# Ledger of designs, part 271: miniprotein binders against q9h3h3

Target 1, 235 residues: q9h3h3
Amino acid sequence: EDGFTAEHLAAEAMAADMDPWLVFDARTTPATELDAWLAKYPPSQVTRYGDPGSPNSEPVGWIAVYGQGYSPNSGDVQGLQAAWEALQTSGRPITPGTLRQLAITHHVLSGKWLMHLAPGFKLDHAWAGIARAVVEGQLQVAKVSPRAKEGGRQVICVYTDDFTDRLGVLEADSAIRAAGIKCLLTYKPDVYTYLGIYRANRWHLCPTLYESRFQLGGSARGSRVLDRANNVELT
Key: E = the ipSAE of ESMFold2; O = the ipSAE of OpenDDE; V2 = 0.75 times the mean of E and O plus 0.25 times the DockQ between their complexes.

## First folded at step 20 (miniprotein)

Design PR6 (at its last look DockQ between E and O 0.86; V2 from the best seeds 0.84)
Fold by OpenDDE base, look of step 20:
Structure PR6 (fold): chain B 235 residues (1-235), chain A 105 residues (1-105)
Amino acid sequence: as target 1 above (235 residues)
Amino acid sequence: SEDAVRKQFEELIKRFEQAMELIEYLLELAERAAKNGDTIKARIILYIAEAMAEQARKIIEELKKLAEETGNEEFKRMAEEAKRIIEEVEKRLKEVQEKVKEALS
């Protein structure tokens, strides 16, 4: 990745968060309407800025699906950020363990599996599989980035409630694999996002906790999950 | 070789320009987030901008080192210009940070 690609993608994600979202909410919309919604708003055709001829006329930041059990609880993010700024001022050493403890203390425990796919049928099919898994209750919430003008890769994010719950993280990986997705997955806690910790951070912290690789003929999960912090395989 | 050093210097300048462009964009986004009352997002964006400013400072130190090692007056002038640019950007970053702090209070 040339230059500051991770930080640029982060800036684009922050910009996208401030624009309107296209949302299918399974709590208020019948599951039988999902297929029509997916057909109306295929991620490869929905454009970031509402280009002429796209399904959207206005800018769209994200396309999202909320499951029946979805509850938007991000914890005390303001308290987390204040504690982080105080910690930096103190000059104390900052480790992955420090961030984990901050996350626990402030109840900022959400994280996400990330996959990057080129625009097209494979992306739309992957998204449809994920959206169905969310509506069926196998996953809680997911989002996908719309198509950019430059035709770059789009990202699908699949969230879990607790990055410290290893079993929950692994269950989400299994559900993603069961939806037919075979690409590389990386898992990132949201605490790293909320603190602006990306690839070029001065503490040399890795924001990726887990990596999942698809394995043909492997275990019931169909993937190998690596703990990046400890360099240990979990599956 | 002189050509290899020149190429290295040009790549550092390009990387510096990319960092500055990204910081300018981040500052715009932070101001927008603050205006919208999203102080959490504004702080996230500013943390990224701070990290980018630190990277830009590192690039400038490498530019200065290459300029000193080669004795090239053009490289010295370009490194000095980069230093002036980052100082201005850091001033703007600080101004945006203070605006966000005022909104938190």
Scores: ipSAE 0.854, ipTM 0.928, lowest interface PAE 0.5, mean pLDDT 93
Fold by ESMFold2, look of step 20:
Structure PR6 (fold): chain B 235 residues (1-235), chain A 105 residues (1-105)
Amino acid sequence: as target 1 above (235 residues)
Amino acid sequence: SEDAVRKQFEELIKRFEQAMELIEYLLELAERAAKNGDTIKARIILYIAEAMAEQARKIIEELKKLAEETGNEEFKRMAEEAKRIIEEVEKRLKEVQEKVKEALS
């Protein structure tokens, strides 16, 4: 946990946010074009900085799919950040309830399921399944990191619009599993991202709200989902 | 032993250097975000940089403690150099924070 791995990954994500994205937008593009787009831009071959032989000649920060019903609404993030700064100077305790209340008050309710996969066919297949689920309306929006030069693990982010809506978060988990994804998933509310809070923070907050583990048999969902805040299995 | 303390000191220096490199990168990213008018992202990046600067200061306190306990003059000089370095980095951090505050207005 030394070496600042979480902070380095956060910095890379911030840099990626500011570079161009490759987007399939179902609101303006027919669903019949999705398979060709996926074949053109597999995440294991799209390079972060446009390496020779990659399908992209320019830097790519993220590869994303927007669903037909995608309605971008990050909420009052500027107000959230201002309130956060004021809260810290107030001397009041900062708890997970504090973060939840800030998110609710400022309508910054989105969150995401995260999965980390090595480059290759498994990653490309997982992304394709997620992208189809988004275009078909089972999920709203997802993104995947491009391939880094060192060839490390890549991340797929599958967004939900309200982390306080447990049913909606669990439905997204189910849709991810239906796409054949069996790896560990972790769920993080976006409020933590907007406040720069990672796992090694001074308040000992846990930014991971849920963990999902695939299990064969024994569950109607095929997932074992743990609520990290309450140490309770939801499935 | 002296060899064990030297290894501990060298590991702390390595962690401090890693922190400084990442803070410098974060400050570059924050300036880029601010130049693009993205004050929300600039503030996120600066929150991360501030947290890292706090961790780096804790590393410096450990370096100073080891230098004091051993009486080692080399360790003392290295700890003071680390302190000088983070003070320079924190000055730049404040400058970037000021740029972002001005953009918010």
Scores: ipSAE 0.812, ipTM 0.898, lowest interface PAE 0.7, mean pLDDT 90
ESMFold2 (binder alone), look of step 20: mean pLDDT 87; pTM 0.850

Design PR7 (at its last look DockQ between E and O 0.83; V2 from the best seeds 0.82)
Fold by OpenDDE base, look of step 21:
Structure PR7 (fold): chain B 235 residues (1-235), chain A 105 residues (1-105)
Amino acid sequence: as target 1 above (235 residues)
Amino acid sequence: TEDEVRKQFEELIKRFEQAMELIEYLLELAERAAKNGDTIKARIILYIAEAMAEQARKIIEELKKLAEETGNEEFLRMVEEAKRIIEEVEKRLKEVQEKVKEALS
């Protein structure tokens, strides 16, 4: 990725967060309606800005599915940000351990598995698999970016409640793999997002905590998960 | 070679321009987030903008080095222009940061 692609994608994600979302909420909508909803709003056809030829006439920031057990709890993000600014002012060293401690202290523990896919059938099929897994309770919440004008890759985000719960993170990977997804997955804690830490950060912090690669005939999980911070395989 | 240095200089200028464009977009987004009462998002966006401004400063230092090594007056002028541009952007960034801080108080 050349130049400031990560930061540009971050800006686009922030812009998308401010636009309306297309949401299937399993807490209020029968699971039997999911297939019709997926058919109505395939991610490869839903456009970011509401093309007249698209399923959406108005801008859509994200397409999301909420599971039965989904409860939005982001913790004390404002307190986290204040503590982060104070830490920067102090000139104290900033490490991955520092960010972990800040996250724990402010209860900002959510994270997400990320996958990037080109628009088309493979993306829509992957999303349908994830959406089913969410509605069936194997995953809590997921979202996918709509199609951009340039036709670039779309991102699917699958959230977990606690990035410090290694088992929970691995269980989500297993559920994603069980949904038939074979692409590379990266796991990013939300604390890095909330603090604006991306690839080109001045502290040289890696915002990716885990990497998952699909493996045929391997462990029951069907993937190999690498701890990027320690360069250790977890599976 | 002189041609290689020129090419490198032009590539750095292009990268600098991309950084400035992104910062301007980020500032627009931050203001929008602040107007919507989403101070958390505004702060995230501003953190990215700060990081981009730091990268732009690094690019300027590289441009300056190349300009000084060549003694090319045109390159020196372009470096000074880039410095003026980044200073203006940093001023705007600070103004938006203050607005967000006021909204948090």
Scores: ipSAE 0.857, ipTM 0.929, lowest interface PAE 0.5, mean pLDDT 93
Fold by ESMFold2, look of step 20:
Structure PR7 (fold): chain B 235 residues (1-235), chain A 105 residues (1-105)
Amino acid sequence: as target 1 above (235 residues)
Amino acid sequence: TEDEVRKQFEELIKRFEQAMELIEYLLELAERAAKNGDTIKARIILYIAEAMAEQARKIIEELKKLAEETGNEEFLRMVEEAKRIIEEVEKRLKEVQEKVKEALS
């Protein structure tokens, strides 16, 4: 039992989506400019609302890096939402398989690895590693939340284009680990996000498909990945 | 015991208040998204608000059970106030849903 933490974070993410973003777009910006950009806008110092002494004077919702091959395609999200509303009036059961099929039908297949880090050098270092992996082409797109409150954790989201492509999701996990990241990662398909399905949902659905835990030694991938729906280790 | 029931009741009231505050914030965000022409985001936000309203209704049912088990008149009055609050919030939720629905057409 908690104070609806997942839903509060969701609300903050929705608000952040609607504020300006700081974007490094490799499709239009030379890769040689990345290090200067990272130094100018460390996520531990960029403030959500433009606090005095921060590098930004205006609100910032997200700091993002778009890779050279980034092709923005959310799929048929309006159709997804319409079908979802119709499904709920139909009386048919809603299961994780229902969500998967709905996502496939409407081509809303993206998802993201999530990590939560305290503000400071560790966060900035992790973000820099991920941003480089995106610009170098090992990852497609990532974003990180700015600092909203002293001592609060921040989130890095690393997107993949098809949550049903397990190989692609595992390759993204490997690229994240290769950037030196050792914290817990959780994977959420965007279909859950577009349908507003978080912890406090009437179907008791768990939007987290995979968990990745760093494994010291032994593994070439550097992680142990668990499929939470089937209780099956993928690595 | 009555002490355990009072503690449970107070914790549920706190959770109800948290849910109401979050719904109000979500409704403001949904209206902002709709004004920006982002009806997809407005609907996401409203789905979250609907989930919170459902959770708040479940909390009210638990509060009602505890209040009736004790026969505590103060608790019963608080349950009726909570019902009034959620009804007003749900009315506003429906109004925002209609605004977003109109924007799609």
Scores: ipSAE 0.864, ipTM 0.927, lowest interface PAE 0.4, mean pLDDT 90
ESMFold2 (binder alone), look of step 20: mean pLDDT 86; pTM 0.829
OpenDDE base, look of step 20: ipSAE 0.850; ipTM 0.927
ESMFold2, look of step 21: ipSAE 0.774; ipTM 0.882
ESMFold2 (binder alone), look of step 21: mean pLDDT 86; pTM 0.827

Design PR8 (at its last look DockQ between E and O 0.87; V2 from the best seeds 0.79)
Fold by ESMFold2, look of step 20:
Structure PR8 (fold): chain B 235 residues (1-235), chain A 105 residues (1-105)
Amino acid sequence: as target 1 above (235 residues)
Amino acid sequence: TEDEVRKQFEELIKKFEAAMELIEYLLELAERAAKNGDTIKARIILYIAEAMAEQARKIIEELKKLAEETGNEEFKRMAEEAKRIIEEVEKRLKEVQEKVKEALS
């Protein structure tokens, strides 16, 4: 039964990070090859552990697409982790402002929009749209989980460079919606991931900073985005 | 009322057992990450394991409270056994944390 669902998902994500990835890298691969690559490796068919009948014979942790202008920059993660450990031993209170300041100080500013979809055509279609947006330059980098043995929901992660740049985060939301995505999106700064802070943390911090809900109708009113920390609508 | 407390106790035991299984898996992952030289990821995994251990200790506090409220000796023994289990798990967690810190010099 379900004890600590968020923490189990986190553990599986950590394990997946350590297995091989299937990557389309626009920096080294012509954009004209993207559609063939997407057809070869649909996320609903690529299996986590290389099940018989799947397109992969070896474990796959993530399926990823890197944009032409993608430049990896995680920031000072080792310094972030060291400062975090020192802070915890100091006895001082831990607040969302504390996490924000640590992230700024160590330049660990990236974050990601997340969406969860069941395996099948809708997942593969959503991923293809996101992958095209990345290769075309509207988004920088994205990844999607492979099919689990139980066939549960899969996750697409779309990264942004700076969670403190609200306009940039909202522009990424708009680009995701322009790719035809209508499901709920949640946004998590990477600082929470690098410090192992998930839903069941002892400080009762909420790692989800924003939620985006698609709204039908109207030309310029595509999403309603809620700031979870301040309970304020941004749109 | 008594049956409600018994059901709550049994649910807390299941949650505690799930937490212990998850911590054990996380320790295996942390050791694998450290063996591969990825100390950043090993530290992330150990942060999650430590958070789970803290939550499991809160569960033990609730187990003891329910055992005292009922006066049930079997519940008291189960809560004390859970305490022994987490103490052993926390000792192994500390050992893995020391290994990762040693690798960082």
Scores: ipSAE 0.683, ipTM 0.830, lowest interface PAE 1.1, mean pLDDT 88
Fold by OpenDDE base, look of step 20:
Structure PR8 (fold): chain B 235 residues (1-235), chain A 105 residues (1-105)
Amino acid sequence: as target 1 above (235 residues)
Amino acid sequence: TEDEVRKQFEELIKKFEAAMELIEYLLELAERAAKNGDTIKARIILYIAEAMAEQARKIIEELKKLAEETGNEEFKRMAEEAKRIIEEVEKRLKEVQEKVKEALS
């Protein structure tokens, strides 16, 4: 893996955000249509640039599912960015606590569980499970990256409203595990994304707040969740 | 060994080239985002580009150090070329940043 893989993936994600999305919106579309939509647009077959023979003829940035309770409120991101630039100019120390406080002040509290899966049946099955959990109201919103030409792993993102609400973050982990997903999960607040903070950041900030590992025969959640900042198990 | 130092230098050059390629791509994306009126996205992309430029500067420092330690004139020339490249890229980065700031005003 090239030393800048995280930043490259971030650039690709930013590019994808600017292209059209394939969306199933449970607020306007009956839940009974979900299975047909999933069959039409399996993420392992949907191509990033609309390759010949793919389900999509045009570029697709993301495949997404919106739940009944989904609200696209990202807070004051412009104010957050302005405050961040001012903070950098001030030369004041920057810590994870600083970013948390900025996020709270500007109401930029969203975060996401991330999983990386190889293209194929397992990815499509995992996505179908997540999409169903979103439509059933166990999760609020999720998206998956389409297949790239070079192949590689596709990412599923499952969002939560508040990264400071530990219970809400853990509930989303439980719902993901209940959908049959057993891979490693990492949780990242969106504030780190909005401020361009990835692995190569000069402040040595870790953008991963939580890590979830599947555990056979474990607690009712079926996972161990680690707080990466404090190196403490939460489950 | 001389061979080990050469290998290390070549690996640093490859890493530098990868950083430059990524910055060029990021600048293109930032301009596209700005053109689309997505100033938030443009700022995010530029923050990543700034971080990559800082990493490129660190790589150049390591290249210079290896060139000085070995006294290899080829390595010195390559490190100097890398410095010229990053200075040009940083100039372009600054130009794109100013365009985005103007769009925010």
Scores: ipSAE 0.850, ipTM 0.926, lowest interface PAE 0.5, mean pLDDT 93
ESMFold2 (binder alone), look of step 20: mean pLDDT 85; pTM 0.814

Design QJ1 (at its last look DockQ between E and O 0.84; V2 from the best seeds 0.85)
Fold by OpenDDE base, look of step 20:
Structure QJ1 (fold): chain B 235 residues (1-235), chain A 105 residues (1-105)
Amino acid sequence: as target 1 above (235 residues)
Amino acid sequence: TEDEVRKLFEKLIKLFERMMKRVEELLKKAEEAAKNGDTETAEKYLEEAKWLAIKVRIIIYILEEMAEQTGNEEFKRMAEELKRIIEEVLKRLKEVEEKVKEARS
């Protein structure tokens, strides 16, 4: 990612957070309606600003699916940010361990698997697989970005409750792979997002904790997961 | 490129302005709801304002990092200005939160 591409994507994501979302909530909507909802709002056709001829006439920030067990708990993000600012002012060394401890202290433990796909059938198929896995309880919550005017790649985010729970992170990878997704996945804790920490930063912090590559044959999980911090394969 | 960095800077400033405007609107609505005894509505607006304040702080962190990496003094001055603005808003947010708590008691 050349230059400030990650920061550009972050600014676009934050702008999208202000616009209405298209949500399928499995807690209130029967699972039998999912296929009709997916057919009505394919992410490759839903446009960010409600372009003429799109399924949406109004701006859409995100398309999301909430599972039965979904509970929005983001912890004390405001406290986290205050502690981060105080830490910077103190001049104390900042390490990945420091960020992990801040996240634990403030209960900001959410993270996400990310995949970037070009608009089209492959994206819509991947999203349908993820949405089904969420509704079936294999995943808790996922969202996908709508189609941009420039036709750039769309992002699917699959969330986990605790980035410090390695087993939970790996289980989510397995569920994504079981849904038929074969592209590269990267896992990022939300703590890095809340602190504005991207790939290029003054502290040399890597916001990507895990990378998953699809493996043809042999592994029971269908992927190889690399721990980026330790440069160790977990699977 | 310098042009790409400038475009990102302008995008972040516009986003900041939009978010701050919405925070001010939400705080006003929360105060009005609290005054009318509608504590549930007040809490809803306050929670939305808190989340927007979080997002505004992220924008500031990105601008600070851009300033550090580019050495651009304009970016640095802007980040410092926005930081002062958000500190005032965070104080106001706390004041509104206390009013909502008082209205609930």
Scores: ipSAE 0.857, ipTM 0.927, lowest interface PAE 0.5, mean pLDDT 93
Fold by ESMFold2, look of step 20:
Structure QJ1 (fold): chain B 235 residues (1-235), chain A 105 residues (1-105)
Amino acid sequence: as target 1 above (235 residues)
Amino acid sequence: TEDEVRKLFEKLIKLFERMMKRVEELLKKAEEAAKNGDTETAEKYLEEAKWLAIKVRIIIYILEEMAEQTGNEEFKRMAEELKRIIEEVLKRLKEVEEKVKEARS
């Protein structure tokens, strides 16, 4: 029954969505203010619930940076969910192709590269690099979780607007690596999140579409990217 | 373990209740803003309510998967009950949406 770790994290993430966010929005805020903002709100010091001595006095769900070109479009998620429910009762097989087609049909194409880091300098440095890449236009939007009350690793999410655009997803991976990030990255299309599909699911679907591993002597991107669905190395 | 599954179940119910309370607050605010002629603000509250409804559906999907994997009928019955509740709230959401559209025109 221990396969619900992802579901615990999903519940915590949805709760965090409901609390206030700390946002640097490059569309309305000069880029020259970024360094001061990063120094004020390092993710290792911003607390989930506003602990005494932290930079924030109120709960913070997420810390986010929106790039100048960020144009949010989540697609028809309500229609996606309705079609998913109908499909489950239809008796038709549910495959990775099914999820891809649902996502395309309802224009729910966003996805994200994920990285998990312990609180401290390494996390704050990685976040700062990602935030700068967003403000400079190499990435569109990113968020990082604040420090958990009960400890544990934090997550940085770097979004892309179309998981079917393989080149765009690989370009985001390259931009992350150019920021000096060497840890394991996993890529998850948002369609799986909106349908509540995690690693231990009855359909044996793999919500992780790509896996990126840093390698020193590898491709020009400095990473080795694996397509998890087909077990094919893309780089 | 069974303890971890039970903890997840309780967490999801608590989250559902919090989300539903917020949806009710948002729908009231949307109606108030629309009555005051501030349709832009009303639409923002309505959009947030719609997103919470999407997340409530995710909670239901997680409960259904938990029921499938554990065989626990309590989880299945709860998922069915939450589905009935969200359907009524979605009906009210649609009614408020129509009020906001009328205020725009």
Scores: ipSAE 0.856, ipTM 0.923, lowest interface PAE 0.5, mean pLDDT 90
ESMFold2 (binder alone), look of step 20: mean pLDDT 84; pTM 0.799

Design QJ10 (at its last look DockQ between E and O 0.85; V2 from the best seeds 0.86)
Fold by OpenDDE base, look of step 20:
Structure QJ10 (fold): chain B 235 residues (1-235), chain A 105 residues (1-105)
Amino acid sequence: as target 1 above (235 residues)
Amino acid sequence: TEDEVRELFEKLIKLFERMMKRIEELLKKAEEAAKNGDTETAEKYLEEAQWLSIKVRIIIYILEEMAEQTGNEEFKRMAEELKRIIEEALKRLKEVEEKVKEARS
């Protein structure tokens, strides 16, 4: 990603967070209604601003599915940001370990697997697989960006509760692969997002902790997961 | 490119302005709800305002990083200005939080 592309995508995501979401909540809606909901709101057809002829007449920020075990807890993000600002002022060295410790201290432990797909059948199929895995309890929560006017790639985000729980992160990768998704996945903790840390930063911090590549044939998990911080394969 | 950086800068400023406007509206609504004894509604508006304040800080961090990487003094000055604006809003938010707490007691 050249230049400030990641920051541009972040600005778009934050703008989308302000608009209404299309949500399927498995806690309140029967699982039997999922297929009808997916058919009504395919992410390749839902438009960001409610274009004429789209399934939505009003702007949509995100399409989301909440599982039965979903609990919105982001931790003490305000405390995290205050501590981060104080740390910058102190002139102390900032490392990936520093951010991990800040995240733990403030209980800001959420992270997400990210995949970028072109609009179309493959995206809608991938989303349907993820949505089903969420409703079935294999995943907790996921969201997908609506179609932009320029027809750029859409992003699916699959969240985990704790980026420090390596097993939980790997289990989510396995569930995504079991849903039939074969594209590249990257895992990013939310702590980096909350602190405005993207690929190009003055501290040389990498916001991507893990990368998952689909593997044909050999591994029981159907993917190879690379720890980016240590440059070690975990699977 | 310089044009892409400028476009991002303008996008971030517009987003900041929208978020700040919404925060001010939410704080007003929270104060009104608290005054009327509707503490549940007041807390809901306050929670949304708090969430937006987090997002506004992210915008500032991005602008600070852009300023650092580009050496653009305009970006630096803008980031400093926005930081002052959000600090004032955060003080107001704390005042509203205390009013809501008082209304609950």
Scores: ipSAE 0.860, ipTM 0.927, lowest interface PAE 0.5, mean pLDDT 93
Fold by ESMFold2, look of step 20:
Structure QJ10 (fold): chain B 235 residues (1-235), chain A 105 residues (1-105)
Amino acid sequence: as target 1 above (235 residues)
Amino acid sequence: TEDEVRELFEKLIKLFERMMKRIEELLKKAEEAAKNGDTETAEKYLEEAQWLSIKVRIIIYILEEMAEQTGNEEFKRMAEELKRIIEEALKRLKEVEEKVKEARS
């Protein structure tokens, strides 16, 4: 029973997906407007349900920035889910390798770096740095949750297009660190999200593929990245 | 705790109901747009409905895991009922997709 924390967050995220988003779309909006937009909608002040004193009077599910080169391709998620259900009834073992193969077969390859920060200046500064990196083309797309009434931590998600492309995932980590972010980052392939697999699962799968920790004097950009599946440092 | 598990269960059921209501609204709007010759708008409504159906399946997967870990038969029965509901909605979604495809041609 204890340990369904990730599932609570997932339910909240899916509810947020259904509400309006505040989007800066670099494909249609000049980059010179970004700083004004960031000042108007800091994630520590935008409220999930439109509280008094916030910049928004209506609910906001997510605050997002789309880069100029952003071209979404989620793959065959419906086929992925169907194959997953068939796999479970087949009696065959479910392993990290079978999940990876399902993702490859159905072209569901996207994933995201996640960071969790308390409301306040550090969150707003981190988001602004990420948003600028997206508009400048170092990152493709990112979103941040608005402030919840209970005042818990908020999440920034920075997407990558192929979790099997280790170098691309590490390049995104470097771009995040170059924006001045020093907190723990975790990387989760979207295949786990679409199959409802969180850390407390019956197969003992690890949905977090990588962890990134900031360290002075470390490898390039100061990141120490661990491969959670193999318990091996990559940097 | 048992309270936290019950809270999650109720949250998932409310979310499922909200998603199903939205799917039905989107399918109605897609049919209306196709009837008026606006197949581009109809296709956008269908795409949104498809994404909601994917998320509804995620809710069901979470309920199934909750049932497995807790041994709670109510969670298991609910997951089975929600499966029947989404499968029926997916039949309707396929029917609307064919109507929109016919209107495009």
Scores: ipSAE 0.863, ipTM 0.930, lowest interface PAE 0.5, mean pLDDT 90
ESMFold2 (binder alone), look of step 20: mean pLDDT 84; pTM 0.811

